# Ledger of designs, part 1: VHH binders against Profilin-1 (pfn-1)

Scores and structures below are computed, not measured.

Target 1, 132 residues: Profilin-1 (pfn-1), of Caenorhabditis elegans (q9xw16)
Amino acid sequence: MSGWNAYIDTMTAAAPSIKRCAIVGAADGSVWARTEADNVFKASEEELKTFVALFNDVTQVPAKGADIEGVHYVVPRTEESLIFGKKENTGFFAVKTKSAVLIAVYEGPNEVAAQVRKAVESMQTYLNNAGY
Unless a header shows other numbers, all headers, positions and changes below count from the first letter of the chain; Kabat numbers aren't used for antibody chains.
F, E and O stand for the ipSAE by ESMFold2-Fast, ESMFold2 and OpenDDE, each averaged over both directions (binder to target, target to binder). V2 = 0.75 x the mean of E and O + 0.25 x the DockQ between their complexes.
Where letters were taken out, [cut] stands.
Atom coordinates printed by the task and the answers are left out, and those that the model quotes come from them; centres of patches stay.

## First folded at step 1 (VHH)

Design o1
Fold by OpenDDE, look of step 5:
Structure o1 (fold): chain B 132 residues (1-132), chain A 123 residues (1-123)
Amino acid sequence: as target 1 above (132 residues)
Amino acid sequence: EVQLVESGGGLVQAGGSLRLFCAASGFTFSDYAMAWLRQAPGKRREWVALITSGGSTDYADSVKDRFTISRDNAKNTVSLQMNSLKPEDTAIYFCAAGYPPPLPPSSTEYDYWGQGTQVTVSS
């Protein structure tokens, strides 16, 4: 499998607490791949366009929070290519590559967050190395 | 009709060099990542090198610093410069195309394949 869906499968397999996942274009938020069926990633194109634009200035994101799939998340802090948010027993990790943004929405106790981060950052590293 | 046609294989002594070429047609070459894979007798096909549509490269550890992959989008070609060849490099070498590149790098899941070219390195 050479499609972007393979990368979705890899991330979801690496972190079982990931409920929904997407790979989108960093420039415009266009969806390249996403979880489907019972775990459809439901963010709209307009929402994703707004979301990926957050990476233009991540320093302002903690003050504003971030919206994914119509859900508002608190963003405790950011890094240059990393935005993560929390809401109750859910959260998300979003990492930026050269051309893409990887988004993973997870559910579970705070302890599962480390595994989710590792999964998306591992993919980030691979894609960056591959030139994407 | 998609075609990938390899050339440049042959017999070479250990320490020698070869340059493989692959000519592509029938698809938008500039959109695809191109790769070289190889299969030695009695072994599974293994990934050797990758070059993305944007020109980024990656290599298997076994060939790193010895092999160089490059592409010419104007000519729809990809090449593999193989230096410091070893007997263990003996294999049929395949040109492959994929979008995006497969994961993990060692994956053999590409969209299009050539017929392969034999490379034999003697001691």
Scores: ipSAE 0.021, ipTM 0.318, lowest interface PAE 5.7, mean pLDDT 92

## First folded at step 3 (VHH)

Design a12 (from a1 with G100P)
Fold by OpenDDE, look of step 5:
Structure a12 (fold): chain B 132 residues (1-132), chain A 124 residues (1-124)
Amino acid sequence: as target 1 above (132 residues)
Amino acid sequence: EVQLVESGGGLVQAGGSLRLFCAASGFTFSDYAMAWLRQAPGKRREWVALISTAGDTDYADSVKDRFTISRDNAKNTVSLQMNSLKPEDTAIYFCAADYPSWFDESLTYEYDYWGQGTQVTVSS
């Protein structure tokens, strides 16, 4: 496994409600690491390319939502480097670093969302400090 | 003072329709996603529908294709059209401004602003 897989493991360990997650290139959506096996992150390259492009203008995202793994999520609002979506008992958090986008899809009651956000933002901070 | 006031609830027979309204004041309505939630007796509050600041919508599986959420930013209102109502839809329906509290350290899922709710009763 690549060094990026370790960061996947770190996020999933920090937030057990994360079912699938990926680290992708911010420029093109190329997959650097993803959860695999029973929790394989299944977003296509084309979908990821579209997804990461949302960060070019996050103010427009609430109008169109976000699609991940063929599932449409409403995006209630956005922040400069944060896109999150809701869908009943599921959701996602996506954060942008200097060169990457971290995507975490979670399942469970909404109470777990805070832990997911913390896990992803913690990794965001770490990677930014590392120059990524 | 922030206020969310629901209206439109009542008693209806199964298969019938109701339209709920929520009038908001005291905050910048257009900056918030709006949601409808409901709580049936003895059950937990559940998410029903959500509309983004820009009008994108999503629904709980249990109400999908039967309920429609919409908003009017000019009037600071959000509505819920409920068709093909079922007895299991009986609940107190709440309007909420979607700024979830899970952004803080409480780890609870609540919205910043809530109405008092309106009772919806669907008889068989």
Scores: ipSAE 0.612, ipTM 0.837, lowest interface PAE 0.7, mean pLDDT 90

Design a31 (from a1 with T53Y)
Fold by OpenDDE, second read of step 4:
Structure a31 (fold): chain B 132 residues (1-132), chain A 124 residues (1-124)
Amino acid sequence: as target 1 above (132 residues)
Amino acid sequence: EVQLVESGGGLVQAGGSLRLFCAASGFTFSDYAMAWLRQAPGKRREWVALISYAGDTDYADSVKDRFTISRDNAKNTVSLQMNSLKPEDTAIYFCAADYGSWFDESLTYEYDYWGQGTQVTVSS
């Protein structure tokens, strides 16, 4: 088990609505850690490569949405290091660190989104401060 | 390009009626829930009414039985019939879209798309 798995556990513990989660390389979308077993994060390598590249120009993402695990999400808004999407009662938050992209897919009512965002942003801050 | 354009606002006397319209374009309208929100001067934006993609409706308690939200998927429009208007209804009314039926009464979440709003003024 990679040390990065601990960060997956931290995020999922902080936001129980997170169903699947991954930490991937910002440069190439390589998976560093992900949720496993019944909640395995299923995004393909090619998909992740495409996804992380969205951060190169986040301003265009709302117009086209984003795909994760074969699911297309509407992206209401982006920030420089934040992409979030929605699909019915599901969604995702993705944040970029210096070297990684954290992706959390969640299910639940709209209220849970705030907690999910907080979880991934907290991890983002932590990793950034740690140099990652 | 996604666009929501509100219309129908204006000045009306208390007890009067207005009908607001929102014309949508640039997205698959039928896949989105539509909502009306309003913001009065000096107050936070508040949720007013919701209509799901399936046509289910919900209303804030403050407007229940007075306002009616409806949609026309063939025309990509959502409307808000406002009856028995009160001075307290004075606000800028916004049309908003959210994918699926993911609308919640909580306004802390960002809707997918927003209109620029239309002014409604109810005089006493």
Scores: ipSAE 0.013, ipTM 0.265, lowest interface PAE 8.2, mean pLDDT 88

Design a38 (from a5, 16 letters changed)
Fold by OpenDDE, look of step 5:
Structure a38 (fold): chain B 132 residues (1-132), chain A 123 residues (1-123)
Amino acid sequence: as target 1 above (132 residues)
Amino acid sequence: EVQLVESGGGLVQPGGSLTLSCAASGFTFSDYALAWYRQAPGKKRELVALISTAGDTDYMDSVKGRFTISRDNAKNSVYLQMNSLRAEDTAVYYCAAEYSLDWGESTYDYNYWGQGTLVTVSS
């Protein structure tokens, strides 16, 4: 698990607007790493189990939105292996790798969202290439 | 060419109502989530309301129960019904189509934007 913390640090460093971040198992939502201390990612295991299951059929997600840390996000649309949501000036990006789901919750205007997405997708690419 | 044209803004007294409309063209309207943003003088632009392609909606806390966002795909239009308006609602309101990231070299635009319509709430 300690090795996964480095990837959390990499994403948060790449996008300062990320407030909380987690790497979870794609199969079961188990937490592999998360932001801690003042920026604790607070999603429950049950919630994460439900969340990662959204990737089973991403086309249906816009109809129902997504919940993270007890907050409901409208999901404007989805892409292959990508779910993103918005709530006021906050949002999240979630990307699926071969074995994991990377979740980044951010705060800020739309401009910062681009940087957040880039951060998580870069990590997605890296992990996929590494076999994860 | 993508176009979003807002209308319906104006001067209204506190407690009054106003309906904003946005007519869209130049893209597949039904494929996009739509939103209303607003920017008051000296403040940052903020998301007011959002409606997904499927009709799921969300609002900023300060407008919940007062504002309603809706869409008409047949008319390529999105609306913002504004009730019980307050002075703090004064702003330029922008219609937006939520779009995927533009990976252009200098552009991080996430939305298609209209030019905005001014809403002034004052006694």
Scores: ipSAE 0.340, ipTM 0.716, lowest interface PAE 1.3, mean pLDDT 90

Design a43 (from a5 with D102E)
Fold by OpenDDE, look of step 5:
Structure a43 (fold): chain B 132 residues (1-132), chain A 123 residues (1-123)
Amino acid sequence: as target 1 above (132 residues)
Amino acid sequence: EVQLVESGGGLVQAGGSLRLFCAASGFTFSDYAMAWLRQAPGKRREWVALISTAGDTDYADSVKDRFTISRDNAKNTVSLQMNSLKPEDTAIYFCAAEYSLEWGESTYDYNYWGQGTQVTVSS
C-alpha cells in the first residue's frame, strides 16, 4: 500500500456514503491511489485524462457535465478548484490540489453530499498545506 | 427577499400533460442551478430534474423521456414540461435553487425553495 492509500482511507472513513474514491495526477490523470476490492474505482486512463483537464477551464463544465466511470453527471456549477456532479441518488466531488485531483463518488440522498464535500475539501486543504 | 413561486399545477387525466413554471426573484438567478422535486403523500421528497447554470439537464429514471426541464435566465424562470403523466406522478412539486452545499442542513443541498404546486393525475 502506497502512502496515498492512507488518504483514500481517511476520506472514506470521514464520509461513509463515498463508494469509490481516487487520487490522480492533476497534469495527466494518472492514478496515485484508488479504492479497490468491492469498491474499485473504474475510471479509465483516458477518461481521467479528460476529467482532470476540466480544471483548465471550470467555467465551461456546467455546459457539458462530466463523465466518471462511464457515467455522465450534470454539473450544477463549479468553483475554481471544485467540480461536483449529480445523477439522481448519486454524485461526485472532485477537488484540485497543487498537484492532484481528488475524486469521490457517493451514493445516497442529497443530504449526504455535504459530508462528502467536507471530507474531500478537508483532504484538499491538508494536501495543499503539505505541498501536494 | 428571495422568492420562488411555482405555478401550473392542477388535475389532469392519465396520459395528459402539464407545464409547471417557477418564477424566481431576490437572488442572482443565473448563478444557480435549478431543480424540481416532488413529494407524494406518505413518501419522502424525491428529486425529479436538474438543470445547470449552463443548461445541462438530468432526470430521475422515473420521469426520464417524459419530463423536460428548461430555464430562461432573462426571465428568471424554470419550467417543467410533464408529458404522459401517470397517477404515480401525483405529488406536490417544488422548485429549488442550488448555489452551494451547506453542512448540517436537513434538507437537500438547495439554498432556496418554493411553496410547491399540487399535481394530481387521475386514472
Scores: ipSAE 0.248, ipTM 0.649, lowest interface PAE 1.9, mean pLDDT 90

Design a53 (from a1 with A97K Y99T F103Y T108S E110G Y111F)
Fold by OpenDDE, second read of step 4:
Structure a53 (fold): chain B 132 residues (1-132), chain A 124 residues (1-124)
Amino acid sequence: as target 1 above (132 residues)
Amino acid sequence: EVQLVESGGGLVQAGGSLRLFCAASGFTFSDYAMAWLRQAPGKRREWVALISTAGDTDYADSVKDRFTISRDNAKNTVSLQMNSLKPEDTAIYFCAKDTGSWYDESLSYGFDYWGQGTQVTVSS
């Protein structure tokens, strides 16, 4: 419905293994856009608020992991603007832009992770250049 | 050279327990997540447990609440406590090093090194 939905479509088209994804406000975790219908992104407001706050100190994230949609993920590594997690046959990539956090949850073997990361980081770059 | 050496496997009756150990060398152990994988005869290798650099853990649904992964960064070791073992747990168990990277699609399971494995056999 909103213009942000186009970016959701772009990411999911770029990486078919992405099952659900969302664009949320970096400050408060408010949902700007998300996958819907059969692949509805269903993280709660509270979860998202907590999740985006992880970017305040990414060095601490591996100690506690990350929760998305009621699922706990181990976070093997973090970067300043990147958090990703692993779980059996699933995982997520989250990147932070100037004002947003992009979250992509994928399903499948870890071999698909590279494509997912590329899709999310490409969007990150685009949005950053656009001032978002 | 990265080396991972597993130990602790053996034959055990259903309901029994084993503790696997892995000694790591050749890399900065504390900088990488570690995992245990297993491969049963005729089946694909699957991950069993994962532990972050800081000790956060996750498990395959099939072993959850029965297995416990832990690590000692001072000793460069990772262990797997296996309780309530089942015949379905019979497999070669591998200690695996997380790649630290998601860009290499050739690396299965997101791990780039594992040992020769240790055989775990659970009899019914």
Scores: ipSAE 0.794, ipTM 0.889, lowest interface PAE 0.5, mean pLDDT 92

Design a54 (from a1 with Y99L S101P S106L L107T T108S Y109S)
Fold by OpenDDE, look of step 5:
Structure a54 (fold): chain B 132 residues (1-132), chain A 124 residues (1-124)
Amino acid sequence: as target 1 above (132 residues)
Amino acid sequence: EVQLVESGGGLVQAGGSLRLFCAASGFTFSDYAMAWLRQAPGKRREWVALISTAGDTDYADSVKDRFTISRDNAKNTVSLQMNSLKPEDTAIYFCAADLGPWFDELTSSEYDYWGQGTQVTVSS
């Protein structure tokens, strides 16, 4: 799991607005890596299990929203491997790779969201190419 | 041509109510989340309310329990019921379609659509 921390660092460095970030197993929501210290990603195991299952049918997610760390986010729309949500000046991006889900929770004006998305999608591409 | 046209703004006394409307055209309304934002003089634009394609809603803490956002996909409209208005609610209120541009500025098809705004003034 320690090897996955490097990818957390890469995403957070690429998008300073990311407050918390996690890499979890796509199958079961198990945490492979997460931000620590002052910005601990705090989603429970049960919550993550439910969250990653959303990717089984992303078309229904806008109707339900998504919960991360006990916070409910409105999900405007979804893509095949992308779920994103908004709550005031906060939001999240979650992207699915072959075997993982990358989750980034950010805070800031709406303009920062583009940078966050770019960070997680870049990592998504990298991991997919690496077979993960 | 894409258009978002706000209406319903005006002057109201504190404690009063207003209902804003936004009429959308030129795009597949039902496929987009809608939002109300506001900008007060000298302040940054802020979120007021969001509604997903399926009607899931979210509100800023400052307006929660006072404002209600709703949409009518048959009429391509989104509305904002504003109750218990306060002077601090004074702002230009904007209707916005699709939060996509905030997430992907590189995709022209994801461009955010905005209305011109409607003035809401709440007097003491």
Scores: ipSAE 0.014, ipTM 0.269, lowest interface PAE 8.1, mean pLDDT 89

Design a55 (from a1 with A97T S101D F103L D104S L107I T108S Y111F)
Fold by OpenDDE, look of step 5:
Structure a55 (fold): chain B 132 residues (1-132), chain A 124 residues (1-124)
Amino acid sequence: as target 1 above (132 residues)
Amino acid sequence: EVQLVESGGGLVQAGGSLRLFCAASGFTFSDYAMAWLRQAPGKRREWVALISTAGDTDYADSVKDRFTISRDNAKNTVSLQMNSLKPEDTAIYFCATDYGDWLSESISYEFDYWGQGTQVTVSS
């Protein structure tokens, strides 16, 4: 297990509704860490490459949505370092750090989304402060 | 000041239709996603429909294929066409936006502004 797995554990512990989670390279979508076992994050390398590239121009993402693990999500809006998606009772939060993209896919009632957002944004802040 | 004003609610028989409207003001409407939420007696508030800034839509499973959300950016309005209404659709319906501060600890989901709501009652 890489040192990045600890951050996966931190996010999933902070938000139990996270079903799958990954930390990938912002430049190329390479997987640095991900949930495994029964909750394997299954996005392909090509998909992740495409996904992280969305952060190059987030303003266009709401118009086309985002795909994660073969699932297409509606993207209500974006921020400079945040892509937020939803599909029925599922969704994702993706945040960009200096060098990474954190992706959390969640399932549950509306109330859990706020907790997921806080989890990934807290990690974003921590990693940015750490230089990552 | 952000304002959302819902209208169009009422009493309707099962199988009937209603169209809800929401007039928005106090923010750049076209820059934000809009949603309809509802709260039935004794139940938690739940999302019903979502429309992105680009017009992409998503629906709760319970209303999918029966409800249609739309928006008019020129008029700063969002609508909810409700067909094939059921008694379980009875609730106060709220128009909502994600204009709020994402850093706020009190934010519920992605939508932190909503109006006073409009009552929808579906009789059996």
Scores: ipSAE 0.018, ipTM 0.391, lowest interface PAE 5.1, mean pLDDT 87

Design a58
Fold by OpenDDE, second read of step 4:
Structure a58 (fold): chain B 132 residues (1-132), chain A 123 residues (1-123)
Amino acid sequence: as target 1 above (132 residues)
Amino acid sequence: EVQLVESGGGLVQAGGSLRLFCAASGFTFSDYAMAWLRQAPGKRREWVALISTAGDTDYADSVKDRFTISRDNAKNTVSLQMNSLKPEDTAIYFCAAEYSFDWGDSTYEYDYWGQGTQVTVSS
């Protein structure tokens, strides 16, 4: 519907293992776009608010992990604009742009993680260049 | 030289306990998340437990509440306490260190692996 939905489609097309995906405001976690229907992204507003705040100090994230859609993920490590989590046969990649956080939840073994990361980081680069 | 050396494996009866150890050297241990994985005969390797650089932990559903992963950054060790062992837990157990992604083959693999230690749980 919105222009942001096209970016959701682009990421999910680039990495088929992505099951749910969202683009949210970096400041407050407000949802700009998300996967819907059978693959609805179900994180609550409060959860997303907390999640995006993790980027304020990524160095602390590995100590406490990250919660998405009521699921707790261990965060092995972080980068300045990248938070990723792992769980049995699932995980997520979250990247921060100038004004947004892109979240992709994937299902599958570790072998699919690289493709997921490429998808979200590619979108991150695109949006950053576009001023978002 | 990077080394991960597992120990503590062996034969144990169902319901018994084992404690596995992994001693790391040759890299900055504290910068890496550590994992235990296992591979049973004829089965795919599966991860068992993960511990972040800062000690947050998660477990495979099959071992949750029975296994406990811990690390000691001062000693460069990671351990796996295995309680209430079952025959299904029989496998070679590997410790692995995780830092980066391997973009070369578009896969994500652990950076370093041990040689593994055999755990056999008899009925």
Scores: ipSAE 0.707, ipTM 0.863, lowest interface PAE 0.6, mean pLDDT 92

Design a60
Fold by OpenDDE, look of step 5:
Parts: sequence; structure tokens; C-alpha cells
Structure a60 (fold): chain B 132 residues (1-132), chain A 123 residues (1-123)
Amino acid sequence: as target 1 above (132 residues)
Amino acid sequence: EVQLVESGGGLVQAGGSLRLFCAASGFTFSDYAMAWLRQAPGKRREWVALISTAGDTDYADSVKDRFTISRDNAKNTVSLQMNSLKPEDTAIYFCAAEHSYDWGESLYDYDYWGQGTQVTVSS
């Protein structure tokens, strides 16, 4: 598999609550790597195109939320290069790098959110420093 | 001083309706996502509904299609319309402002909380 799978493994190892994870192109939503097997990330190409486009103006995202894998998430707020959403005991963190969007969908109580965010943002920092 | 004050709770028969209100003060209301949570006797507090700063909404599966959350930024209020109430909806209902995803160590890490209002649904 591609070298990008290693980054998926790194994030999922850092945050066990991550159930599905993907690295996609920031420009077009193309999947570069994703979790597989029992935890396949299942967002469609069209959905991912729409999702990554949210980063064009994150200030507008709370108005419309975000859809991942056919599930709608409310986005309480946004930060620069960071979109996160909540749905009961599930949620997601998505961060934008220079060329990619990292998406992590997690399950569990809100206590796990901090660990998930840390894992994704750590990878964001690493990839940005690497030029990606 | 920051305050969230819930109202509208009470006793209602199964199948009935209630509308809860939460009046906020002491902070820039429009900058916060607002949520309703509830805690039934002997159970953990659970998430009920969330509304973003711009009005996007979501609900717990247990209340979906029965409850409606809304907000009025001009009045600094958030409301919860509860229809088709069931005995299992009996709980103390809390209004909360802006969940923190950053460093929360608790299941319900909101910036601000109300004291709650009792909702009792009789069979």
C-alpha cells in the first residue's frame, strides 16, 4: 500500500477511539489513504469533494454542518484549518494541511475527543513540516 | 456574571408536550453553540440536542423527531420543544453553552451550565 497508510496507522495508534480515518487531497477530496478491513472509511468521492470544500470558508460551516459517510454532524464552531463535529457519542476531527485533509471519525464519550484531536493535529503538524 | 437559567419544566402526562427555555447572560451568546442535556434518576447525564452558532441542529436518537431545539440570538435564548413525551424522558434538563473539544476530561465539558429544570412525565 501507499506510504500514506503509515500515517493512518500512526493516528489510529495514537487515539484508539478513532474508528475510521482518511487522508484525502485538499483540492479534490481524492482518497490517499484510509482505514480498511472492519473500519473502512466509506465516504463517497462526491461527499469528500464537498467536505474538503468546506475549508474554503470555515466560518460558514456552522451554518450547514458537515456530512461524512452519509451522517450529518453539527459543527459547533470552527478554527483555522480545523473542522470538528458532534453527533451524540460520535464525532469527527478534520484538519487541513498544505495539500491534504485529515479526517478522523471517533466513537465514545467526549473525554476521548481531546486525544483524537491531539492525534490529528500532531499529524497535521508533521505533514506540514514535511511539505505536505 | 455568566448565567444560564432554565425554565418551562414541570409535570406532564405521557404523550404531552413541554417547551423549555434557557435565558443566557454575561457572555456573547451568538458566539456559542448551545446544547440541552438531561440526567435521569440513577443514570448518567446524556446529550439531548445541539444547535450551532448559525442554527444547524442535531439530536440524540432517543429524542429525534420528537424534540426541537432552537435559538434566538436577539433575545439570548435557546429553547427545547418536547413533543410526544414519554416516561423515560423524565429527567433534569440542563442548558449548556459551547462544548470544548480541546481538553475536556469530562463527558460534558461545556463552558457554561444552567442549574437545570425538572421534567416529569407520568404514564
Scores: ipSAE 0.411, ipTM 0.748, lowest interface PAE 1.2, mean pLDDT 91

Design a65
Fold by OpenDDE, look of step 5:
Structure a65 (fold): chain B 132 residues (1-132), chain A 125 residues (1-125)
Amino acid sequence: as target 1 above (132 residues)
Amino acid sequence: EVQLVESGGGLVQAGGSLRLFCAASGFTFSDYAMAWLRQAPGKRREWVALISTAGDTDYADSVKDRFTISRDNAKNTVSLQMNSLKPEDTAIYFCAKEGYSDWFSGLDTSEFDYWGQGTQVTVSS
């Protein structure tokens, strides 16, 4: 396992409702780490390339949503370096660091979303401070 | 103070239609996604429909192709057109404001942070 796998484990431990999680390059969507085994993050390279490009202009994302693992999510709104979406009882949080995008897909009632957001934003802060 | 006021509920026969309205105030309406939630007797509140700040929409599987959510940012309103209503649609319907921005407030945060008193929808067989 790469050093990036430890950050995946940290996020998933902090938010058990995270079903799949990935750390990808902000420039090209290349996968640096992802959940494996029964919770394999399955987004394609092409999809991830498109996804990370959304951060180039987050203001446009609410109009078109976001696709992850072949699933379309409505993006209620965006913040700088934050894209989140919802579909039924699922959703995702994606945050951008200096060089990476962290993506967490979760399942559960609305109450779990806060925990997921906290997990990914905490990691975002940590990685930014570390220069990543 | 955030206020959401629902209207338009009532009694309708199965197969009928209703249009719910929500008037919002106390916040910059256009900056937030809006949703409709519903709660049937003895059941948990469930998500029904969501509309982004830019008008992208999503629906619960149970209401897809029957319900339509829309918004008017000029009037600070959100509406729910309900067609082909079924008895299982009977519930109190709530207009809800997305609340992810409250994550730093120290309060318990969820997808939605405010909703009104609701409007009763009853669908008879």
Scores: ipSAE 0.420, ipTM 0.741, lowest interface PAE 1.0, mean pLDDT 90

Design a69 (from a1 with D98E Y99S G100S S101W W102F F103D D104E E105S S106L L107T)
Fold by OpenDDE, second read of step 4:
Structure a69 (fold): chain B 132 residues (1-132), chain A 124 residues (1-124)
Amino acid sequence: as target 1 above (132 residues)
Amino acid sequence: EVQLVESGGGLVQAGGSLRLFCAASGFTFSDYAMAWLRQAPGKRREWVALISTAGDTDYADSVKDRFTISRDNAKNTVSLQMNSLKPEDTAIYFCAAESSWFDESLTTYEYDYWGQGTQVTVSS
């Protein structure tokens, strides 16, 4: 297990509603770590390449949404380093660090989203402080 | 004063159609994603449809291909066209706005503003 896998474990432990999670390169969408086994993060490299590119202009993302693992999510709004999507009883949070994009797909009602966001943003802060 | 006012509800027979409207005031409408939710008697409030600030849409599986959400930023309105209505669609329908839907503590998620709701009743 790589060091990045430990960060996956940290996020999933912090937010039990996270079902799948990945850490990818911000430049090209390459997978550094992801959930596996029963909760395999299944986004393709091509899809991830497209996804991380959304951060180049987040203002346009609400117009077109975001696709993860072949599923289309409406993106209600964006922040400079945050893209989140909503779908019935599911959604995702994606945050950008200096060199990575953290993606967490969750299942549950809206009430669980706050915990998911906190988990992902906490990791974002940690990695940024670590220079990643 | 922030206001969301729903209208267009009523009694309709199964297979019929209704169009709900929500008129918003008191906030910058264009900065908010808008949603329709509904609550049937004895059931929890459930998500029905969402439209982003830029018009991208999604729907609950139970209403997909039957309902259409749309917005008019010039008029500060969001609408829900409901076709092929079923008795199961009977509920109070609420218009909601979300922007900063996380509180500062990041402990709760809720819509920023709610309407009072409009009753939709679909008879068999």
Scores: ipSAE 0.625, ipTM 0.838, lowest interface PAE 0.7, mean pLDDT 91

Design b53
Fold by OpenDDE, second read of step 4:
Structure b53 (fold): chain B 132 residues (1-132), chain A 125 residues (1-125)
Amino acid sequence: as target 1 above (132 residues)
Amino acid sequence: EVQLVESGGGLVQPGGSLRLSCAASGFTFSDYSAIGWVRRAPGKGEELVARITSSGGSTSYADSVKGRFTISADISKNTAYLQMNSLRVEDTAVYYCAAGYPPPLPPSSTEYDYWGQGTLVTVSS
């Protein structure tokens, strides 16, 4: 799964406000790739297993919120294949592909959210077209 | 679980006053861009009555309530308020507290993402 690191680099390059990022299996939350070194994505596979399961019924997520890396985020809304959350000056975007979930955790003012969403959705489209 | 709980509604005579409270749990108001009070009168649609930014620095009001209603928020208590003075019969409605996420996140028909169950305000002689 070393090739998946290139997709991590692509997303982080497209949105500099992304601090940590991961690509995980949609079925079980297994980590395919993640940011490392100074920006390690720290969510455990057990936590990710719970997180990816949120996509089974996204309509319930706003009421419950979502946990990533031990941090609880408010989830204002969801879409069929999109969960996004916020906590103070941080947030996340998570999109689901055919077989993966892309998670980007960002830090900055609210204005950066659009760029983060565009980065993960662009990757979502690319991977879907590639059969992933 | 995210929850907004309104209180303070009731029966009041025209010219009277009420103070509504909205207690949030499961999240903090500071995580949102704005808090609003929306009312729905019997047989009518929703009307945004008052809005306050999460910083508490900016407020806006419907023309129908300007000069009579005041919205405020205490972030330390995770509670928003609506002071209603000089109440009129036409103010009769269910009043909802709502919290909204800032743009440029996915557009919605409304700015607000979380709603309380509402509190009834009846203004009658």
Scores: ipSAE 0.000, ipTM 0.250, lowest interface PAE 10.2, mean pLDDT 88

